VH-VL binders against COMM domain-containing protein 3 (commd3). Designs and how they scored, part 11

Target 1, 195 residues: COMM domain-containing protein 3 (commd3), of Dictyostelium discoideum (Social amoeba) (q54qk4)
Amino acid sequence: MNLSEDVLKGIETLSDEKLINDSVFKHIIDTCFLVILKKKTESDLFDNKAVSSVDTIALKQTFSAFIVFILESMKINYDQSSISDLLEEHKLSSSRIDFISNYFKEYRVAIRKHLSVTNFHFPHIIDVNWRLDLFMKSNAVEKLNTPVYLINLTTEQEENVKGKVQFAATLDQLQDLVFKLRDAQKQIERSSIKS
Short names: E, the ipSAE of ESMFold2; O, the ipSAE of OpenDDE; V2, 0.75 times the mean of E and O plus 0.25 times the DockQ between their complexes.

## First folded at step 5 (VH-VL; framework fv_olinvacimab)

Design V01 (from U02 with heavy chain N59K; at its last look DockQ between E and O 0.02; V2 from the best seeds 0.00; counts 0 for: pae E 17.1 > 2, placed apart)
Fold by OpenDDE, look of step 5:
Structure V01 (fold): chain C 195 residues (1-195), chain A 118 residues (1-118), chain B 107 residues (1-107)
Amino acid sequence: as target 1 above (195 residues)
Amino acid sequence: QMQLVQSGAEVKKPGASVKLSCKASGYTFTTYYMHWVRQAPGQRLEWMGEINPSGGRTKYNEKFKSRVTITVDKSASTAYMELSSLRSEDTAVYYCARWSFDYAFDIWGQGTLVTVSS
Amino acid sequence: NFMLTQPPSVSVSPGKTARITCRGDNIGDKSVHWYQQRPGQAPVLVMYYDSDRPSGIPERFSGSNSGNTATLTISGVEAGDEADYYCQVWDYSSDYVFGTGTKVTVL
């Protein structure tokens, strides 16, 4: 199975028992499968107190990576032994491999059926709008009067099916985001030149 | 045709060990987990353990964990189950069975009778 | 430990319908598989994932699963249907679990 390095790294992160304890691990795995089955959302990943000890970015990356792993596995009808071998190769413990394998046993057919009738793919960003919002100090929270940008992303999942993603960011956060996006763009360009 | 062929009947004394074989044919042996399930006379089926033929990773029923060893010979497409410290209660027909994500235990061996008697 | 309970026996006349139940806590949330075992033979998969029928299994066989009960239904029962039937699930705490088995007798 051809998985990206980022996906593989995400899988490897699941092997780190110090970073991802058993409680968090189980929660991630459970949430991933249920998100694919549209029984939960990504936000549910953060509804567990156990994940509070884990870096949010790392958690999201790991979550996303494992989603891709599941979907790709289902797409190619990856066999149980190969799944286990891949996980073992990336240093997951026997107990964690068993846990993941069990979830595949339980949900594999359901996921395949679901994927056959629905297009489970990430939406594409088709438009970006932003505005500056002045954070009104509510008397209760000594938040620094820093200007906050409200960002609206318009997404498209299917033809003429539009979605919206909204988030707030400080100037610094926005700059960081732009930097990362530019970096990603450069990487894509480099890849295109090599192909 | 996909099939599992098991070794012949065994008669053992209490305290002895028995090693059964299960030869797979008609499919890629390393692709599917192999399981062992036993059935005592007049009793229900009882899962004993599983093995990933590709890497040899095993999982056992806790009931048998201390006495059972499941192995494979990939070159021979054969799985093995060894049960030690045999007791009269171990008298049963032992089955190997392939597990498929899509079809559960879809292929079974013909079974091997193991009789433990003094 | 997760347990599956089946009636010990079901008697049915030829041509009639036999229903074999498999009870377990929230079994409806699990995938249930069914095996037929004729006397002196190995088990044969007759139903998988609650209601899917393997190739070669007659349409007379059907399955359902909801709540705490899974059911294997055999319509138009024939003499050849006389066998033991086992339900089976996977459970995190108990791994592969088989039911107590039901002997179907064709009268």
Scores: ipSAE 0.142, ipTM 0.678, lowest interface PAE 2.8, mean pLDDT 89
Fold by ESMFold2, look of step 5:
Structure V01 (fold): chain C 195 residues (1-195), chain A 118 residues (1-118), chain B 107 residues (1-107)
Amino acid sequence: as target 1 above (195 residues)
Amino acid sequence: QMQLVQSGAEVKKPGASVKLSCKASGYTFTTYYMHWVRQAPGQRLEWMGEINPSGGRTKYNEKFKSRVTITVDKSASTAYMELSSLRSEDTAVYYCARWSFDYAFDIWGQGTLVTVSS
Amino acid sequence: NFMLTQPPSVSVSPGKTARITCRGDNIGDKSVHWYQQRPGQAPVLVMYYDSDRPSGIPERFSGSNSGNTATLTISGVEAGDEADYYCQVWDYSSDYVFGTGTKVTVL
């Protein structure tokens, strides 16, 4: 699994029981999975009395890092033992690893169904790199105070022509885009062959 | 229990505006898109527009976009749809419906009859 | 833009099978959802993603989707199945599209 240093630091922060007590830990994990399923929003992370004692930057970093971890694990179909081993390498206790593993077990199928793309073939993606940034500043507009994905897709067309697609999106925007592009790509691909 | 409860029937004259409400309960309001769909007497369902309650982003059916506005009040778990410059052909039952990427339009409001008559 | 066409009506005897078709160009490439609407009532989801049945919908409801036709099948039709049925898809140019509707009459 190829995770950035910032993502790995955010995951390891979940091991610090002085900074992230059990109530905060459970809230972070629950919110991460439910935001991916569009059953909660990113603001729900902060609407809990237990998290008021945690530094806002650390909380946002850890939350965003764990969302990336979930999505990357689903992308490469990482099994439960591999997930547990990685979390153990980053100092999480057996009780916290067990809690996270149960969430993967409970939600893996729902997340896969929600994010799945059938017959999304053209142009096809050969590599995905991303960086999660808690703030997206624009020189022309106001500072953004919401987490965004900075996504770089490496693509390949049928004649050894490689391309890059780079964009920024919130998690909600990315989920909506994937859903709509899946159905649109299937239609375009069949229409192109037919024309 | 998850439900959507809509405001009561309205009678309006041509040229007026109407603002309907749709109150959600039993689920986290901001995690699902809310849509408005109408049905004229004896006609099929017709999609009017959507809102993502989390960020307020909307999209409208081109047919209505000059006259329809969809908003939310997150603290009240309530969506609103306002339709302006009413005509007799706007006489219909107006539904709110929750969109779930897992289960499609899985929760519908009871509908609000809007009657436009001169 | 994208159109979904259904037969206006289907008549079926109790205990027999009703087949409600929904036609659209290459609809087999889309996910099709189905709603039941009884007179004076809101629509109710009865099938989603072509063939998945919501909790509380009887096993005699099933669905399929291939080529240009999606089909909702109701086996062992009962009087309580008498309703209007609508198919629905999402399309990149037309967004959320409902079919023309089919009234199922149990005779």
Scores: ipSAE 0.000, ipTM 0.454, lowest interface PAE 17.1, mean pLDDT 80
ESMFold2 (binder alone), look of step 5: mean pLDDT 93; pTM 0.950

Design V02 (from U02 with heavy chain S100N, light chain S31N; at its last look DockQ between E and O 0.01; V2 from the best seeds 0.00; counts 0 for: pae E 8.2 > 2, placed apart)
Fold by ESMFold2, look of step 5:
Structure V02 (fold): chain C 195 residues (1-195), chain A 118 residues (1-118), chain B 107 residues (1-107)
Amino acid sequence: as target 1 above (195 residues)
Amino acid sequence: QMQLVQSGAEVKKPGASVKLSCKASGYTFTTYYMHWVRQAPGQRLEWMGEINPSGGRTNYNEKFKSRVTITVDKSASTAYMELSSLRSEDTAVYYCARWNFDYAFDIWGQGTLVTVSS
Amino acid sequence: NFMLTQPPSVSVSPGKTARITCRGDNIGDKNVHWYQQRPGQAPVLVMYYDSDRPSGIPERFSGSNSGNTATLTISGVEAGDEADYYCQVWDYSSDYVFGTGTKVTVL
């Protein structure tokens, strides 16, 4: 895991039972996980009477460090034993390590789903319409006809949230587009099956 | 009319290289993969590799990957195949063929005989 | 990886039916294409996507594909049908695979 010295110092503050008693500790852990899931805000950290005895700067530093720790652990898919080993190296008691581990077990799936939705936010194509049209340039001497396809893609980002993408393409441009799309399908099939 | 015209027959010694050409006409060169397929005397057709002529991306049969290079010249609508470190087993007719995602290998070149003499 | 096996030869009398088989594991899940090759000539597409005929191929050519066997059928065989026939698939792991080839002889 590649954590900065500031983050590691913030995590070690959770081991100081004189500064952070058990009530404060549990509040910090609970708030970190729920802020990531957007069920609480940073202000909820300060709304607990138990934290009134803790230096505000130290409280914010520890809170921020532990959020980074959660996100990095999810990014590299750190397992429970690795999390426990790191916390032991930074002087947390067995009871505090167990408390944190139970939060990872409880919320790991929810946090991964939340991060996946945030990363994959694309409208998808649900319908295609086209028509052939002629662009004619006229003057007294000559006429030019250029066939052009007018393409309409109907998209959907969420249930009942629809959009539209419209463009024009000559036959040559459309042939090129179709080839590129079919080639992309071929490459995706190779990667998905071989992976 | 759509056609692929290949370069003439070659006679080579073992250890040499050969570079064959395949000139396309009558269709948009950059919107179809070009392939090379060989056939040793009395043997089956054997796929060697492909090139996407739009970007030059290649994919080779593992059997030939270390010795084959497929390239294109888009301005001349021409594909090339170079086979190095020739062996007597490389004596074959070499075909270029266009792959159409809808109609398979629908256009073939006339073939180029490469003879590797011991 | 993916292999296509054909009988080396098929003999047929004029006016009768030739059946050329192409065997591969679960080939019925693949799209099978067929090529005719006359001596000294390049291959010519005679069937694609199992059963579709290119322009100029007569209706007496037909194709089927199910299970582990694809078949090219030539009914009313003529002397001009004497050639080598190859099946072919695209396979994601082996890319472009040709069958072993079948010589059709018209006696």
Scores: ipSAE 0.014, ipTM 0.524, lowest interface PAE 8.2, mean pLDDT 83
Fold by OpenDDE, look of step 5:
Formats: sequence, C-alpha cells, structure tokens
Structure V02 (fold): chain C 195 residues (1-195), chain A 118 residues (1-118), chain B 107 residues (1-107)
Amino acid sequence: as target 1 above (195 residues)
Amino acid sequence: QMQLVQSGAEVKKPGASVKLSCKASGYTFTTYYMHWVRQAPGQRLEWMGEINPSGGRTNYNEKFKSRVTITVDKSASTAYMELSSLRSEDTAVYYCARWNFDYAFDIWGQGTLVTVSS
Amino acid sequence: NFMLTQPPSVSVSPGKTARITCRGDNIGDKNVHWYQQRPGQAPVLVMYYDSDRPSGIPERFSGSNSGNTATLTISGVEAGDEADYYCQVWDYSSDYVFGTGTKVTVL
C-alpha cells in the first residue's frame, strides 16, 4: 500500500503513548471510523475532555492521517494481517494494533459498502460558466460598486451525477485565482516531465 | 461444503482442564478468525476468545483470560480451546465459530458439551 | 460493560409478525447481527450488519437498527421460526457481546 509520508507519520504518532494516551487513542480511532461512516463529524473529535491535553494541530493531523489510512486500506481491501504488519512496522503496541484491528473487523464491510456508494474524492470540474453582474446594489453608499463576476462550475462526482459550485469574484479576485490556477498547472506539468 | 466439526462431549472434575478441538473444512483455514463461544444451560451465548490462524494472534474475553488458551494447528486446519481450573459454572456447550468479515459468525460447529461435576 | 437487552419471550400466532428488539446504548452506531438457535442446535446467522440477509434466509426476515434499538422482524411467522434469537455486536470495551436472547413461541 502506497501511503504518503505524512500519513505514515500520522500513524506513527498513534504509537506515541506519551502524546496520545490510551483514552485519546481509542477516541481517535473510534471517531475516525464513525466519521467515515457519517455517523459522526470531525467536530466530534474534540468532544472529549481527554483530547484537551493534545496539541490541536497534532490531533487533527493524526486524525486526518488515520482517515486516509482506513480509506486506502479499505479501497484495496487490505487484509487484517497486512494491516497489523503495517501498524507494527510503525511501532504501534500490540494492544493498540489489536484495538485497531478489531475496528477493521467490525466496520470494514460497512466502510466498503459506503465507499462503493459514496465518493470521498473531490468532484471533477467538467464545465465553467461565468457572467458579469454589473450592479451589486450594495445599500452601503461608500462601497464602490465594482463589477462582480458570477462563476458557475459544473462538477461531476460520478458518471451522470453533476453538481454545481457557484461563487462571486471581483476582477482582481478572479485574476488572482487564475494566476494561482496557472501556477498549479505549471507545477503539474513539471511533475509530469519528471516522471 | 464449509463446516466446523468439534470434538466430543467431555466430563471433568473441578480443577481439571479441558481441551476442545474444532476442525475446519471446505474453506481456507488461515483466512478467517476462529472464535470460541459458550452457552451455559438456559443462558445466553458468551464469547470467550478468538485466534487469527495465520499468525496465531489471540484475543480473549477478560473473564476467561487467565484460564483460556486458544491455539491452532494449521496443518490440520484445527483450532483448539483449552480451559483450565474448571468450575461447575463452566458446564456449558462450547461452540467454535468462524468470523467472516462479510457475514459475522457465519459458520458454527455443532457444539461440545462440557460437564464439570464432582 | 456494554450490554444488550432483549425481551425474554415473544409470542406470535402463525402468519402474524414477530418483532424482536435488542436494546443497547447507541446501538445504532454499531453493526448488529442476529442468530437463530433452535432447541439442541447451534446458532444460525439470520441477519448481519443490521439488515443484510444471508443466502437461504427467507425474505420474511428483516432487520433494522437505529438509536438505541435494533429490531429483527419476522413476517408471516411459521412454526419453524420457533427458536431463541440473539442479537450480537462488537464493542471496544466488551468485545463480542450477545443479547440476553428472546424465545419466540409460535402459538
């Protein structure tokens, strides 16, 4: 399984019993699985007094990393032994490995089913439309009525499942967005040449 | 046909040990966790422990952890459960059951009656 | 300790519907499995993951799980449905937990 270094680092953080005590550990694991199943939200991660002892950034990173780990594991239908081996490689204790393994045993089918019907991937932009809205009637006298562009993005999550993202932007904001997108494009091109 | 076949009934004295066997057939033995569940007369099912036949990793019900040992012989596709320091309260039918990741406990042995009496 | 509570008995007339409840704290967040056990026999899986039916189990059997209650529903009850029924979940604090069992009697 090809996991990013950041994900692996997050997994390793779960091995740190000083930073992540057992109570916090169990809560993180439980919350991750339930969030994936849409039974809980990320905010529920902080709904435990025990997590107050952990740096918020570290907690979020660890949480996110483990979510990715679960999803990737389930995507490839990773077997229990392989899961355990990976966790062992990243220095988790036997107790914690067992704990995680039990969650996989219990929830893997539900997660896989969920993955089959829900796309955790970002939708793809398939179309862009825009119009100029000349008059944002701002009742506030002092704000220079700058032309605003209304942008409509058509997205596709699954075949024949289309969504729309709408936002407004001034010319300056739009230019900034275009610049950033062009920069991203260049980076992608560079990466493609190196591969 | 997938099946679990358990060893025969046992009669033991208090303080003794009993070792039960569960032979699997019809499926890849090492692919599925094997569990032991018991049922005292007129009582509910009670989980005792599990083993991953592939690596031999076990987990036990805390209630039995000090007295129960679950093992496997991969070559024989057989799981074992040994319960020591038997008490009258241990009188029960003991089941082995396969845990299927897709179907929970989908295959059960026929059960083995263990009677503990003085 | 996580506990599952079932009614000790449910009586139903042939052709009618039997509902067997399994109560537990936030059981809706768990996967509930159901087993049928006839007298002198080993348990048989009749429902898994709340509402999925194994092959060979009649469509008369259905399952639901929400809140604090899971329910096994048997429609068109037959004499052969007379058995003990157990719900089962996994809990991180209690591992594999079985319900107290419900004896279904067909009148």
Scores: ipSAE 0.119, ipTM 0.682, lowest interface PAE 2.2, mean pLDDT 89
ESMFold2 (binder alone), look of step 5: mean pLDDT 93; pTM 0.949

## First folded at step 7 (VH-VL; framework fv_olinvacimab)

Design W01 (from U02 with light chain S31R; at its last look DockQ between E and O 0.01; V2 from the best seeds 0.00; counts 0 for: pae O 6.9 > 2, placed apart)
Fold by ESMFold2, look of step 7:
Structure W01 (fold): chain C 195 residues (1-195), chain A 118 residues (1-118), chain B 107 residues (1-107)
Amino acid sequence: as target 1 above (195 residues)
Amino acid sequence: QMQLVQSGAEVKKPGASVKLSCKASGYTFTTYYMHWVRQAPGQRLEWMGEINPSGGRTNYNEKFKSRVTITVDKSASTAYMELSSLRSEDTAVYYCARWSFDYAFDIWGQGTLVTVSS
Amino acid sequence: NFMLTQPPSVSVSPGKTARITCRGDNIGDKRVHWYQQRPGQAPVLVMYYDSDRPSGIPERFSGSNSGNTATLTISGVEAGDEADYYCQVWDYSSDYVFGTGTKVTVL
């Protein structure tokens, strides 16, 4: 599992029973799972009197870390024993591990279904802009004057949620990309005709 | 100068095989499909098959599918067509042609005469 | 079994207009390309995507495509236009179909 040190520290914070008492712990876990399912928002994290005993920055960091943990666990299809082993390695008590594990059991199917629907909606390209440039910098070497196309794709994942994809390509690389895209379209159409 | 240069004329007996070559120059070989088209004396142009030179994937006219094999050598910018189990009806001029999605068959080889005689 | 049928011959006087037809069911829904073949030579593209001219092809060559008929039109016909002419279609199917060919004779 590829978790950053910040995420692992946030998970270990959930083991500190003096900083995060059981009421705060249960609220954090519940809110993380329900935010992923879009049944709650991050503001619901703060709508509990018990969390007022925890610094706001620390609370947000722990909350965000645990959301990342849930999503990464679903991405790699981590089973219940693997989740329990990881939490034990990071000093969570058996009662807290059981609580988290029960949430995974209860919500695993719903989260997987929600992620499947969300991931199925790839961003749509709604605009393309490009220019030809004679040179560009790179991380490792100063560039000589080389013709390069700079491509900007404007995407839309949901209504009014826009993104940008930017890349650079030489003429040969761009020709290869265009050919591969046209060939992919040809193969999709050919497969639909061969009924 | 963009061009396709084909191998020389062939004379074959019925039942033999022939392998023709088509060398491309002056353009990026891997970004255009290569095709083989034949023409028997006094007859129409007849499409035989195609190859995507980037991945080597082929598609053949059903008429020839059991006897034709199209291949490429990317490092030599060369396409090949092999026709097996030759018959007298296979006597024809065989052309290679580049397919452009933008410009159709815009570059043709000079043709290779294959004569099948007893 | 998509077929492209052309008249076998078209005769035209110098300076007049030759019209070469290419007939196929709903050919207007396809994009038509045209090739000129002089005796003993490889085909040469003279029209693509119904009506677009390659570089070096004179403006007296034009094309149209609608319904069941595509047409290559050569106005101001010259002796050098005497050749065989083939129409051709493709789509996202793997099928590349050539017409039966038309010999243009300049009387």
Scores: ipSAE 0.269, ipTM 0.718, lowest interface PAE 3.8, mean pLDDT 85
Fold by OpenDDE, look of step 7:
Structure W01 (fold): chain C 195 residues (1-195), chain A 118 residues (1-118), chain B 107 residues (1-107)
Amino acid sequence: as target 1 above (195 residues)
Amino acid sequence: QMQLVQSGAEVKKPGASVKLSCKASGYTFTTYYMHWVRQAPGQRLEWMGEINPSGGRTNYNEKFKSRVTITVDKSASTAYMELSSLRSEDTAVYYCARWSFDYAFDIWGQGTLVTVSS
Amino acid sequence: NFMLTQPPSVSVSPGKTARITCRGDNIGDKRVHWYQQRPGQAPVLVMYYDSDRPSGIPERFSGSNSGNTATLTISGVEAGDEADYYCQVWDYSSDYVFGTGTKVTVL
C-alpha cells in the first residue's frame, strides 16, 4: 500500500504515548471511524476534554492522516494482518494495534459499503477513447469550422461500476487540456518533493 | 466508585410525557457517552439513544426519534431522557448506561420503572 | 435490520459448563459484548470484544466469536450465575442491537 509520507507520519504520531495519551488515542480512532461512517463530524474531534492538551494542528494532522489510512486500507481490502504489520512497522504498541484492529474488524464491512458511495472518492478515469469528427452539427462546433475530437472517458467509481463522460473538443482545446494536466502533474511532483 | 443513579419510578397516563434523570459520579461525566436503554417486562433490552455530554450531540433509535429527547446538565453531571406521547407499550424499566470506547456499556444505572396505564 | 438470536433458556448443574450462543449473520465480523442480568437488577457487563473480561469478572467466564455464532461460556457454574444473559453488537444499519436473551438456570 502506497501511503504518503505525511500519512505515515500521522500514523507514527499515534505511537507517541506522551503526545497522544491513551484517552486521546482512543478518541481519535473512534472519531475517525465514526466520521467515515457519517455518524460524527470532524468538529467532534475537538468535542472532548481529553484532546485539550494536544496541539490542535498536530491533532488535525493525525486525524486526517488516519482517515486516509483507513480509507486506503479499506479501498484495497487490506487484511487484518497486513494492517497490524504496517502499524507495527510504525512503532505502535501492541495494545494500540489491537485497539485499531478491533475497530477495523467491527467496521470493515460498513466502511467498505460506505466507500462504494460517491461521497469519499472521485471517479477514476480508467480509459480514454477518441475519434475525429469533421462534420459535427452542434451550434458551438459549427461556428468553429474546425475538426472536432469526440472524447469518451470511461470512469470507475465503484468496483465494476463504470461511468462515461463524453465531450467534444477542438485540437486547440485538447492541447490546452493536456497542458493544464501536465502542469498539474508538475505541481504535484513539486509538492511531493517538499513534503 | 463509579456509578449512575437514576430517578424514581414513574406512573403516567397515555399521552403524557416523562422525564427521567441519571446522575453520574466517580468519573469525568463529559468524557463518556451516555445512553438510554429500556426493557419491557419479559423483553430484551432496547437501545433508545445516546448523547455526548461534552458537546450535547445526540443520536436516537429511529423508533423513538420523534418522541425521545436526551439532554445533559454538565454542572450536575446528570443526563436526562424525556419520552413524550406515552403508550402502554412504553411500560418498561429504563436504564442509563455509560458507553466506553469499546462500544460496550460498562456502567449501568439501577433502572427506573415507568408504568403507563389508563 | 441486524438481529441477534439466543436460545431462550439453558439449564446447567452446579459445577458444570454452560454455553450460551448468540447467532447473527456474519457476527464473527463484529465484536460481541455480553451482559448478565440477575432478577430485579440492572445488566452487568461480563464480556466485551468477544473474549475480554472486565475487571471483577471471574476467569470462569470466557467468550468466542466466529462465523455466525458468538458463545459465552461459563465453566464451573455457581448458583450466583443464574441470570439472563444478553449478547450485544453495534451495526451500521441498526446501531446498538441486543440479543433476545437467555435464561440460565442452575439446577
Scores: ipSAE 0.018, ipTM 0.559, lowest interface PAE 6.9, mean pLDDT 86
ESMFold2 (binder alone), look of step 7: mean pLDDT 93; pTM 0.945

Design W02 (from U02 with heavy chain G55K, light chain D29S; at its last look DockQ between E and O 0.20; V2 from the best seeds 0.00; counts 0 for: pae O 5.5 > 2, placed apart)
Fold by ESMFold2, look of step 7:
Structure W02 (fold): chain C 195 residues (1-195), chain A 118 residues (1-118), chain B 107 residues (1-107)
Amino acid sequence: as target 1 above (195 residues)
Amino acid sequence: QMQLVQSGAEVKKPGASVKLSCKASGYTFTTYYMHWVRQAPGQRLEWMGEINPSKGRTNYNEKFKSRVTITVDKSASTAYMELSSLRSEDTAVYYCARWSFDYAFDIWGQGTLVTVSS
Amino acid sequence: NFMLTQPPSVSVSPGKTARITCRGDNIGSKSVHWYQQRPGQAPVLVMYYDSDRPSGIPERFSGSNSGNTATLTISGVEAGDEADYYCQVWDYSSDYVFGTGTKVTVL
């Protein structure tokens, strides 16, 4: 996982049991998970008497850092050992790690579903077909003697919602597109393996 | 292609110990907790304990804590469970299982029958 | 501490619906997972996080969880569904808890 130094410092603040007592700790964790699910807002973090004794800047920095931690853990598909080891490395007690793990056990799938709906706006390609053709183009009839591929992508935005994307490409353009798609696929594979 | 393959059946006398193995393949062994779950004849599944295979840290069901030891060999992608001071009530099939936050106990070993009789 | 209770058996005719209950105090606030175990075989995950179905499990399997009861529902029951079924949760005080098990018999 690649976290900034500010995020790591914010996570380590959760290990400071004098600054962040157990009541405050549980409130921060609960609020972080539920804000991601849109069941709470950032205002709910501050609207609690347990946190009134905590420096507001430290509270907000820790809250923001832990939200980033949750989201990055979800993105790279960390499971219990990886999360546990990272939190232990940043000095959280076994009790606090176990509490955090419980929230992941409870909310991980719900968060993934919520993020999928909220953050993914592109249709998924489920089929491809094409044909070769010749086009005439212009406000005056002009003969183009250039082979052109008509590409049809069948898409699915959500279950039972289908669509299509249709475009034309020369062979050179199609070869360039295929090359760029292969390069993008390799970048996605590398990103999903990196942590 | 993800698999957990367990060691063979054991017959033991009361008071003995047994050590079972569970070899993982097809996934990154160190990123998922490994668990041991047993099932006595005609009884329900009973969780015995877990291990963080990266660090070797364990948690045990209090019922077994004094008699069970779970270990790993990371280089062999293998978990072990040793149960000591065996009694006839320990006759059961012993399973290893992987826990995933995404899919719960999604991979189980084939089970190892341990029979304890005099 | 935390206990999950299931009926010992459920009998169902082919093509009908089997409902397997799992009762626990405030189980609706927990994520419930379900396993099918055929005779002589290891358990197989058939439902996780209350209502999510693993790849390869037929759509006639569904799940729900509210209040003190979680339910695994098998519609259009087939002979191959005859097995033992276990619910399971994680609980902070008792760790991994399995239900008492339900034998589904197809008559």
Scores: ipSAE 0.315, ipTM 0.681, lowest interface PAE 4.0, mean pLDDT 84
Fold by OpenDDE, look of step 7:
Structure W02 (fold): chain C 195 residues (1-195), chain A 118 residues (1-118), chain B 107 residues (1-107)
Amino acid sequence: as target 1 above (195 residues)
Amino acid sequence: QMQLVQSGAEVKKPGASVKLSCKASGYTFTTYYMHWVRQAPGQRLEWMGEINPSKGRTNYNEKFKSRVTITVDKSASTAYMELSSLRSEDTAVYYCARWSFDYAFDIWGQGTLVTVSS
Amino acid sequence: NFMLTQPPSVSVSPGKTARITCRGDNIGSKSVHWYQQRPGQAPVLVMYYDSDRPSGIPERFSGSNSGNTATLTISGVEAGDEADYYCQVWDYSSDYVFGTGTKVTVL
């Protein structure tokens, strides 16, 4: 499975039992699956007192990464053994792997059904907003607060059906994204001239 | 023609152990989790534990964790459940059941009666 | 611990509709499965993921789940529908949980 480095890093964050205790871990996993199924919202992630000890940006990044992991896994119908192997490769404990595995067993069909309905139409980005936040990396007491951009994309799948995608990016990551978008734009311009 | 076939009825004394078998056929044994569920006379179904036949990883109901052991023989497509330190309260029909990603507990064994009496 | 509560019994006349409820805290956020068990037989899956019907199960069987209650509905009840019915969920705190069971009697 082709997961981005950021997604994999998010998964690895879930292996850190000091940063993410069992209570926080269970809450993150539970919330991810239920958000995908539209039974909860992202705001519900912060309604648990246990998460107060975790940096907000780190928590959001981990949450987003794991959402992508679930969706990509379900998209390709990744088997249970492969899921477990991937998690093991990224140093999750057996206990946490089992916990995640049970959620996949429980919600696999529901998530795939949901994806099958949504995959017929690729959403279009119709609006973008962003803000700059400062966060402290929890793992490095010696590291200064680094600025992070919180990006909100408004999407439209069908007429008057709007969705939102949120992600965090460092300045370097954002610059890389802008570069890729500019490149894509150039390609489109070239194609239009040839037509 | 997917099916689970369980071993025959058992009669045991208190303090003894019992080991039941469940043979799978008609599907890939290692692809699905195997579970054990019991039912005392006139009572509800009670989950005991599960095993991933491919990796041998198990999860148990906390109530039985100290007394139950679930294993598999992949070459024989057979799952086993051993329950030790038997009590009269352990008298029940024991079922093996397959968990499917698509259909929950979609295949059940025929059940095995275990009677514990002095 | 997560618990599922069912009525002990439901009586229904042939041709009428039987409704079997399964109550649990916020059960609507979970996937509910239903099993039929005739006397002396193993359970049989009759409904999965709230409302999906396995192959071979008549269209008379339907399921719903919302709020704190899941319901298995059997329309046009037949004598062969007389059985015990169990709801089932998975919960991260309680693992696999079965309901108390409902005996459906066809009068």
Scores: ipSAE 0.019, ipTM 0.596, lowest interface PAE 5.5, mean pLDDT 87
ESMFold2 (binder alone), look of step 7: mean pLDDT 93; pTM 0.949

